# VH-VL binders against Large ribosomal subunit protein uL10m (mRpL10), part 137

Target 1, 224 residues: Large ribosomal subunit protein uL10m (mRpL10), of Drosophila melanogaster (Fruit fly) (q9vpl3)
Amino acid sequence: RGKINIQRPKAPHYERARVVAVTQPKYPELPKAKSCFKTRAERTQQQQENPYNEIIAREVRNWLDHSRLVAFFHLSSITADDIFRVRVQLHKQNLHLKSYGSKIIEQAVKNTRYEAIVPLFHSNHCIVFSPDPEKTAALLRIVRRVPQMVLLGGIVEETMLSRNQLVAYAQMPGLHAVQAQLVQTLSQAPGHLIQQLQAHQNSFVQVLDVHAKNQMNEETPKST
Below, E stands for the ipSAE of ESMFold2; O stands for the ipSAE of OpenDDE; V2 stands for 0.75 times the mean of E and O plus 0.25 times the DockQ between their complexes.

## First folded at step 8 (VH-VL)

Design da9 (from d68 with light chain Y32S; framework fv_anetumab; at its last look DockQ between E and O 0.23; V2 from the best seeds 0.00; counts 0 for: pae E 2.1 > 2, placed apart)
Fold by OpenDDE, look of step 8:
Structure da9 (fold): chain C 224 residues (1-224), chain A 119 residues (1-119), chain B 111 residues (1-111)
Amino acid sequence: as target 1 above (224 residues)
Amino acid sequence: QVELVQSGAEVKKPGESLKISCKGSGYSFTEYWIGWVRQAPGKGLEWMGIIDPSDSYTRYSPSFQGQVTISADKSISTAYLQWSSLKASDTAMYYCARQWDYSFPLDYWGQGTLVTVSS
Amino acid sequence: DIALTQPASVSGSPGQSITISCTGTSSDVGGSNYVSWYQQHPGKAPKLMIYDVSKRPSGVSNRFSGSKSGNTASLTISGLQAEDEADYYCSSYDYSSTWVVFGGGTKLTVL
């Protein structure tokens, strides 16, 4: 009876080895603590809350909160000189032209009433702020002559307006009278008005969203 | 009611000058711009350019830059399209249309002015 | 020349729905929601039928509707009538060139 070599046991017969291999308990891999494997990218994305971005985001929020007129524009390829000229013209009317990155805007408006504007900033956009809603006509007069600036819409007295509505608003004689009428109308039918306003807002946001999405899709013109 | 009324049909010879008109009514003429559109016989619409009548700010499409002159007289709510020297290729229907800015539609159109240039 | 692409002709029978397409680029149709449609009868001036992709001016029949997907805008005419026989042009502002562009036009025939 050959001495069973306990130090180097003979490899079991291939069939037995197969059975042993199949019957080996597969221990579930311990759930790799999700926390330990956050990719550098995820950590960097979390860490990249660049204090600077927060400051700028706060600035944006401050502009939004203190502005009674906010207008959104698509900004096409424009020279620095041209944009400067426009800025000067706007500034003379106490209109403030600003441009912010999409991430900053997103951060600024997150969990605010302005969150709906986020889709507008997927492409090159600029914003004009004013504390005076009566400057709407002046604003539009200036920017109409800038073919690189395309009016998308705006916010007037906390109401989102389409570009057509904004134009109409600017053409209305006696802003105070119209505002009074709006307030009266709002006071008389708050429910319907809210719905209509919401519908307009939603429509505006949808239009802006579509616009933003379309601008991102650089599909090459089919060469005719 | 908003209306744009254009001048009548013109028959000219090559080399002649021409000025056609578009009169707006029923709205504040200086609040909207006037665009001009060419349509050659049997062809499509071509945007030529636009004018702000308030101060006569003008912009042309590249194809028409230097080929025509767009002007306006806000005192009589009239826009103009003019040629210094007509060519046979200028034979077309010309429309004026109201347009708030570049990105807004041409919402009201004139009846058109037919310009025929023939030797 | 930057132009929007339309089919040369479309036909339909009375009562049917037809669709006219307008294909542009990301700098015009695809880049904006400011696509317009114009109807032109023979010997007449164009008439605005649709603006901002899907909005109808006052006085335009609800049989006319507009939509957009990607770089293609569409005009749909439902319940086709004999009076709808006309040329149809799409238009858009081109952000790159910064001027207005028209489609080549589509002749609609009502059979």
Scores: ipSAE 0.855, ipTM 0.936, lowest interface PAE 0.6, mean pLDDT 87
Fold by ESMFold2, look of step 8:
Structure da9 (fold): chain C 224 residues (1-224), chain A 119 residues (1-119), chain B 111 residues (1-111)
Amino acid sequence: as target 1 above (224 residues)
Amino acid sequence: QVELVQSGAEVKKPGESLKISCKGSGYSFTEYWIGWVRQAPGKGLEWMGIIDPSDSYTRYSPSFQGQVTISADKSISTAYLQWSSLKASDTAMYYCARQWDYSFPLDYWGQGTLVTVSS
Amino acid sequence: DIALTQPASVSGSPGQSITISCTGTSSDVGGSNYVSWYQQHPGKAPKLMIYDVSKRPSGVSNRFSGSKSGNTASLTISGLQAEDEADYYCSSYDYSSTWVVFGGGTKLTVL
């Protein structure tokens, strides 16, 4: 039926937050990537019978263009109350949980490098968008306890990452964590300072090397 | 480099309590879960439950809910599996293993703790 | 409970290739790419051999490979060696129960 659980999530701010997230597209500058979206959108707009699909596809493109972190999840059956709690926790971290039809996603990413994500949306899914890539660790801490949300992969700083790469990225210290570790290191003997700085540099370079290799070498998920 | 070291074998009588341990090293202990897996003699693997050591969030398999207690002390990078009253059917090998979340593999395993319960 | 079906045993001669099957449902093996394989020698802990259907962790021989088709995952061991004699378990995340499930295990005998 239309009820997922025995308790309804009757929080008006929850419904307004969902509507606000959908109705508040970023008013972006027009980068080259956005011109590609516009070209695809205009072509499909001329062909489609229902223009609301194009409006929603533009919103997805806007989120993709202005989110430095995007994470994709499979979504199993979950009560409306439970998903609302997750959405609120995520929203507090500037993480925006959304779901779109697979045809909308296809239209939104057509003629972009993100076309490889389309197979992820042939089943129940949700997407988390954020302008803040440093929030990846916070995202994963929240959703790890949600058994119904299964991480599929993501996009960080315009680079597609597998789920294992996204987890590795999240384990890299954030800017504030790196600054705190530097302060802690300065309170130690000089030899420890050099070792800790080199360890962080090596870890960062290793994650970037894996990221660069996967950008060039890894097959996109699912099928070809 | 990543190691999970479990406490030694135990021989117990029915009704006794027991707490076995799993100490993690070579990684950030609070960034991964610890899962517990039972293997009865000559039988397969059974997932018992997990703990997130960072805040002691736990989830138990329905078959083991109320039968054991999973806990952790993150200050010494150690997870625990505990029985308040052992049964002869608790005789098994118990493994701890590291896991990122429910859908990720158990990538590193402890050596196992054999628990023998007989009267 | 055991949610994934594996044959109780398989056997092969040194140098042969063998395949171990793991059959689940659309909610686990068929529904995701989160299938793993573990090798367990007698008296020892399981060792992760394959994850995400077909990926090998560092240090695992490329003689081990994984695949799936429909609701069935497969572990293939090429160039069979005596040391490959062990029990092999598959596992998968099951979307319906939201738990990790294991197969019943397959005893591989090297003749």
Scores: ipSAE 0.567, ipTM 0.814, lowest interface PAE 2.1, mean pLDDT 78
ESMFold2 (binder alone), look of step 8: mean pLDDT 91; pTM 0.932

Design ea1 (from e75 with heavy chain W103Y; framework fv_anetumab; at its last look DockQ between E and O 0.09; V2 from the best seeds 0.00; counts 0 for: pae E 13.6 > 2, placed apart)
Fold by ESMFold2, look of step 8:
Order: sequence, then structure tokens, then C-alpha cells
Structure ea1 (fold): chain C 224 residues (1-224), chain A 119 residues (1-119), chain B 111 residues (1-111)
Amino acid sequence: as target 1 above (224 residues)
Amino acid sequence: QVELVQSGAEVKKPGESLKISCKGSGYSFTDYWIGWVRQAPGKGLEWMGIIYPGDSDTRYSPSFQGQVTISADKSISTAYLQWSSLKASDTAMYYCATSFYDYGEFDYWGQGTLVTVSS
Amino acid sequence: DIALTQPASVSGSPGQSITISCTGTSSDVGGYNYVSWYQQHPGKAPKLMIYDVSNRPSGVSNRFSGSKSGNTASLTISGLQAEDEADYYCSSYDSYSTPYVFGGGTKLTVL
């Protein structure tokens, strides 16, 4: 979307932040540190001031249920202007950047098959939705130049993928080629085909589990 | 093949209106920003503004805000730059350009439209 | 709001390497800003030569390379050829409301 999305609840804060920066500019690095402490508390307060929690939670459920690509990011300090720019860039590729409170996400996935994603929202985050899983490569290309957005993982075709798995998925041949190879295998022998699919799934899951465990060990160092 | 074809050179007098065009072909016109760049004779490049034809989101350089109008007609894949009242200082070459990389680089340019404003 | 400073002219002989600089504030070249370079032959539209500081579009000779250090981006042309005689402009993203700025341009003369 090119214009400011009407679904964003706090447009005045965005405009005021820009005016203050012009009127009384501060050091670029200082706003980053200041933004981390003050804007984090302000963002939490803004979420508490949103009167539409159930409506928004239902919208999140709709996004999750109707998107074939969902990507989760940790979000570091970033200006409202830069976030808006990134959202516009993503929107042009049919990629929808959304930010929701952690409480809204927890409410949205309650009693759904996506409850496993709740731990990803213990820190500052954002989510990208798309109906088109072929846009995974475009997503990663765009966010590669946005160091404030750190990929945590995602969901592709209702399958949970870690960061490394999602990156690997983006590099695979198109979905058509993968789907054609699966259909070709299914056509060879019914009994042998079931055994091969189960073995390939188990091997693929084992590789993903090893990468997920390594990623969790690497990405979960002790911190305050 | 991506192509941007601009309208022909114009000779105008101060106070006259003008609308020049830039037709895009060989790509999805509505999916990419298209911008206008001015180059006065013997001078450097000046960014004037950009438009996203899909929803007409338009942004202007502060130096050109209110002095020109940028628009697009997505049904004919054409962007426009227009003046309501030309000045002699508007004499320049005007380029349209588009970006496929979405990082502020212009990788395809029109051939340019020379606008001459003199009495 | 911001300006990118380039030398007005640079010259070199065929086969030499030359470098064109583009200097701005930390917001123009440092931080999250990305620099592009354009070549413009007399009477022709500009052509994108380098994007994202150091990447070449398809069809651009590997004789052209880009880099940055601190607040200065550089375009290097190795193996200088007569066809390289042109004006060169750097550009950068500034902010959402004024997303693009060009440097003043550098005239390259091949002797």
C-alpha cells in the first residue's frame, strides 16, 4: 500500500516524531538508544490504549489462516519513517508487514494450530503475511538491507520453518518443480511411494530438527 | 523489454501551461515507482518527485512542491509532469525514470523531453 | 536537506584506473543509506552503473566497481577507455519524505 494504512492506530505519533526531529534534531545514534527505552514503553502503552483487541485478534487469525507465507522478525529500534518505507516496499510485492501487541497475538492464536508461535513474541517483533509463498525470496532480499528486522522463522504452506529452513526454502526451485517431483514419485508405486515419502519426511524433519536445535542453542545465549 | 518513451520537445512562453508524458511498456506499470528528474542546460541532475501508479501515492522534492504536478494514468501506462504556469527558469531537460530494485535507484530512464520557455 | 559532494572533474589516460568520490553526511552515505552511481554521456539519459554501493546491474562492465568508507562512496573505473568519457553522478536515499538526492556530478575526461 502506498498511502499510510488506515489500520495503523497511532498516526499522530508518527507525524509528531518527524516534526520534533526537524525542529530539534538529535544525534542519529542517540535517537536509537533513546527510542529503545522510551518508545518501548510508549509502544506498550499504545497497545494498552487500543480498544479493539478482539477485532484485531480476529484480523490476525484471518491473516494467519489465509496466508501461505508468514515470516516472523525481531524488530530493533527503528524510526517510524523507516518502518513505513519498508512496509511500502513490501506491499508492492504483495507482502504485508504488520505489528501487533504480544497479547493480541497470543489471543489470536489461542486454540489454533499456530499456538506454537507464541514464544516468538516475547520481544519486540513484526510479522509479514502473504498469500504467495513464491514471494519468500523477494521478502528476504528486501529485508536483507533492513538490519533492524531479524528473521526468526516462518510458516510456509502451513509448515513451521526455522530461520535457516526458510532461507533454504527461498533458494529451492519453484513450488511447481517441487510439486511436480512429488506427483512423479506418487505415480511410480503406491506401496513403495508411501514408504519413500515417510522416509523422506523423517529425514527432512531430522535435518530441520538439528538446524533448529543448533539455531536455538546459538540464538539463546544468556542475557539480562 | 522495459521501455520509457517520453513526449516530444516543447517550446513555450512564460505563463503557459504544459503537460509532458512518459509511457512505460514491457513491465507491470502499476507495480513500480516512476520519478521525474530535471537537468537545466549544463547543470546536474535534480530529483523532482516520484509517483506509485498503483495508488497514485506521490512525493515531491521540497524544491518542487507546489510548482509542478506529477500524475499517472495506469490504464494507458503513462506518467505525467505538468505546470500550470511556466517560468523561464523551467527551461531544462526532463527525464522520467523507474526503479525495479525498490532501493531508490533508477535503472531505466526515458529519452528526455526538452522544455524551452522563452518569449 | 542534504548534499552529496563530488569533484567537478577527473581525468586519466587509457588503461589507467581512476576513482570518483562522493562525500556526504553520515546520513547520506553511512548508516542505512545506500549509494548508486549513474553515467551520462553527452546528449543521452543517465545509465545506472552501480547500486547498493558496490553491485553492478546486468550488462555493466566489471571495470566499474563501487565501495564506501565512512561518509565517502567511491566509483572506480579500471582499464580506462575512451567510451568512459562522461558525467558521473552519485545518488543516495535520504528519508521517506525526500527519498532521493544526487551529487553535483563529475566530468570524466579521457586524455
Scores: ipSAE 0.000, ipTM 0.448, lowest interface PAE 13.6, mean pLDDT 73
Fold by OpenDDE, look of step 8:
Structure ea1 (fold): chain C 224 residues (1-224), chain A 119 residues (1-119), chain B 111 residues (1-111)
Amino acid sequence: as target 1 above (224 residues)
Amino acid sequence: QVELVQSGAEVKKPGESLKISCKGSGYSFTDYWIGWVRQAPGKGLEWMGIIYPGDSDTRYSPSFQGQVTISADKSISTAYLQWSSLKASDTAMYYCATSFYDYGEFDYWGQGTLVTVSS
Amino acid sequence: DIALTQPASVSGSPGQSITISCTGTSSDVGGYNYVSWYQQHPGKAPKLMIYDVSNRPSGVSNRFSGSKSGNTASLTISGLQAEDEADYYCSSYDSYSTPYVFGGGTKLTVL
């Protein structure tokens, strides 16, 4: 039994050697640790505007421009399943729940009328969009069962509203109801005026009739 | 004002088919869920199922799955509950009701439809 | 599945305060935050009295109040009146997967 030379192991058979050579994992060279000292400014500049972020920012802008109701929420420890459930409920009411990163929001609203919303996005947040401001009440009704969604504020008809203002808005009679009331009130005004004008005329005619009757009675000689 | 008007009382025999209706008015019919609740004589309320007329999303209680069919016609603001084959055990009052949620409270109720199944 | 247990009957005198309990069997306490109460008079449809444990719909008397402790929800009727005599049902659902369920109902008698 030939002494196994542990110092110079026999080269494997050429076929085995070929297989081993081909099956050797090529480990990618560890990226040379570029010195961590890139200044905050260089890191900010090298944030290569991910073309994808621009696309998403454009989407956000599009939602903002076409929504008459926008509500901002803080999310506290909400699961994906919970979000999905809420999304479905909101969708039934033509409410669209979206979540975007703070940087994307910042990019989307930069130099726009919506720039004031940026401070609201410091943590995990979501936005609900709707083309219908009348859905504000529906939105609040749905979200009340979702303690993980905290209302921060919103935009209704291009007006920024606080949480409390948004709640108050939801409690108001619908615009159509108010308009109907206004129309009713306005329609009653002419009627009242006509009634008042007619009342004066009728009173005048009555006085004239009384006067005429009195004159006729004075002219009728008491035929003794 | 929100109103739900249900079809009239039904007297049927076992094995017959039945379709009862619930017509909604005074609200957007497609924006609210409409559910069905059964109440057997002298018994409690039983949730049967619910439908969203806007897209016909329908959900059933496990106890009623396959036993009944819930449907809606949004064009006439009417929801339906139907049986293919009635049983004596189906004798009950049936209520339709509106809900803002798929599994939520019922805000407005119909007057009920009494279904009697007897041989 | 959530099962809701109610007492079969409760009674009180006019002017008194009574409480009806509704106890869940689910370990998910979150589902009990959506407890509702219905009042049903004989031969009439149920009426929603309380939703989300403690909220009253418009038109419901302030004599009706709801609360929750642990896995037990309670309906309290203060200043009991003859018209309050009815069946009361609690309801709830599991926010994750459980269908909507009713309790067994409680008959309230005003003595």
Scores: ipSAE 0.089, ipTM 0.640, lowest interface PAE 2.5, mean pLDDT 83
ESMFold2 (binder alone), look of step 8: mean pLDDT 91; pTM 0.929

Design ea4 (from e75 with light chain Y100F; framework fv_anetumab; at its last look DockQ between E and O 0.13; V2 from the best seeds 0.00; counts 0 for: pae E 11.0 > 2, placed apart)
Fold by ESMFold2, look of step 8:
Structure ea4 (fold): chain C 224 residues (1-224), chain A 119 residues (1-119), chain B 111 residues (1-111)
Amino acid sequence: as target 1 above (224 residues)
Amino acid sequence: QVELVQSGAEVKKPGESLKISCKGSGYSFTDYWIGWVRQAPGKGLEWMGIIYPGDSDTRYSPSFQGQVTISADKSISTAYLQWSSLKASDTAMYYCATSFYDWGEFDYWGQGTLVTVSS
Amino acid sequence: DIALTQPASVSGSPGQSITISCTGTSSDVGGYNYVSWYQQHPGKAPKLMIYDVSNRPSGVSNRFSGSKSGNTASLTISGLQAEDEADYYCSSYDSYSTPFVFGGGTKLTVL
């Protein structure tokens, strides 16, 4: 069964009903079955599907081109209800869970800088796309609750990262607070910003923190 | 700066209703889970429940299911904890907390609301 | 379902290292063994010191470290200072469908 995959909305947004399609329930699809002994009808159907593979491969390329965060997971056995709940949780954070056949992925990244990802898709897998690389920490928090999804690695801002590098990227000191404060400053009055800066400057706890940190300058693990 | 400001201390009698508040500022209120934690005098911390203000997805500790109501008003960036009928055993400090790391990892806490329920 | 057991109290001298344990009833704590640690000074709200077993939030001293072995998580504080005297709580959940729990707390005394 083919599925409609969301892509970047055309501008203006109201002319595309793709938002409605994204909110509709999707049922999990099994991987395309392979058989050592295919019938004549099955071989004919697969031949007819080859042009369809290129259409889907272009969709994968479009996701890759417009996503600043891409994460690859090994997927163990999981119920349809559980994966649907995960997809909803991810969508709240503008994270888009997708699954494609390995042939489609290979075709999509052929002759691109991303060919190195193909071996990751030899087993059951899924991919998460997002335009928001700052959502990497949110992605890992949600997936932490889903032992059936095992992180393999990803792409952040067009750079391929290993599993450990992606985890380290998500855990950079102050990143979550800085990202939240940037969003908040865009939506709040200038007077609020002054209050926040003054609170930082006059904090009694901040004085204690500076004193404690002077004892630890050579041992800070996040300075690299 | 991320800040959670809770409503003031309350003194109530058993059987009365109560709704305490937690106002978030300095972050996008609707994008992060916010939870409530209870601490009876001289006792440890107890998790009560959490809410995602963006869609009101609410989850309760089994110990508090049906005992309290957790809600949020995203238009004023405020979460609530509500009792329909207080008991003397509800005397405690109540904290709200939110997380940027995980829905179970509370990195920002309110100052606490002391609720005293006595005859 | 998970219950987190901590020692009631622990003490150490300034400059020493101490470890506070948090023992669960299952080694699959939080699906990926996620445990958090909180510090609470008298009259103050708790402060997150460690998340996801071993990660420190911004502004937390590197004297604080977390680890896990089997069904026991540990908070280690090196170079004890007077300001470390507080109550310490571990927290976790046993799956993505189960509510959070806190340990009973450990009172740290700096001698």
Scores: ipSAE 0.006, ipTM 0.481, lowest interface PAE 11.0, mean pLDDT 73
Fold by OpenDDE, look of step 8:
Structure ea4 (fold): chain C 224 residues (1-224), chain A 119 residues (1-119), chain B 111 residues (1-111)
Amino acid sequence: as target 1 above (224 residues)
Amino acid sequence: QVELVQSGAEVKKPGESLKISCKGSGYSFTDYWIGWVRQAPGKGLEWMGIIYPGDSDTRYSPSFQGQVTISADKSISTAYLQWSSLKASDTAMYYCATSFYDWGEFDYWGQGTLVTVSS
Amino acid sequence: DIALTQPASVSGSPGQSITISCTGTSSDVGGYNYVSWYQQHPGKAPKLMIYDVSNRPSGVSNRFSGSKSGNTASLTISGLQAEDEADYYCSSYDSYSTPFVFGGGTKLTVL
């Protein structure tokens, strides 16, 4: 039994060596600890516009442009699992939960009609998008069970609403219900008018008939 | 008004297959979860599973996983609970109920379907 | 199966206030405000009485109230009436096992 030379292990078979060479984890070179003293200003300038940030910003803009319901939330201490759970529930209602950095949001909405939302993004935030404004009630119902999600406001039908306004909006009867009511009311108006017009005509005819009958009775000679 | 109407009582023998139904009306069938709850005679309520008819996402209690199949046909607003092979222990009242969530409260309940499995 | 613990039975006289407890763990009752209570009369389907610990659905009497402390949720029925005689079940979300769990049920007798 040949003494296993521990000091010079036999080179693995060339095939094994190839596999080992390919499977060796390439450890990224530890970024050279550039001196911690780069001024806040230098750190802000070196934020090279990561092409990736532009792509994400474009995505955000796309969501904003195609959503009829947008809701902004502050996130307190929430676990990834809890977020996932909420996301699934929202998704069932065609509500899309997204989280973006404040800088990305700022970039996305710069020089757009949405620029007013930037002040809402000072901490951890998430956004819910939906193409259906009627899902506002569903959204609020879901997030009520999530105390870590604090409603800040939103955009409905291109109108920015406060928290309270969103709540009020959700309590309103659906547009279709209101429209149906309106149509019903409008449809009843002509009927009432016709009835009133006919009532006057009928009354007039009745009066004339009575008058005619009275005249006929006066002209009938009392046959003595 | 929201209504859940379940199929009628069933009397079966062990080994037989069974499919019971729950028809929803008065609400958007695809926007709410439908759950199934078992209640054995003289026993408590047992959560069996739940389905979202909109995309057929289905979740089972571990105790009922593989024992039953929950399905839904959104075209006729009907949810189903089925067994491939019934056991005597399956004798129970079965309720369908609606929930806005995959967990939590059941808002509306069917009248129940009594399933009796006896040899 | 981690079941919520309820007393098997409670009793009270008409006009009295009674409380039914539902004890769980930090993974269900103690961890979330997703406790619900159901009333079930004999031969009838359950009815939702309380959701999210303390909220009442439309049509439920204000005599029914819910609360939670620690890992224990409570259903309180004030001004007890004969019609309140029923089985009561608590339920909660469970983060570790089954997504949804019922308690064992409590039989309420009105004396």
Scores: ipSAE 0.521, ipTM 0.781, lowest interface PAE 1.2, mean pLDDT 85
ESMFold2 (binder alone), look of step 8: mean pLDDT 90; pTM 0.923

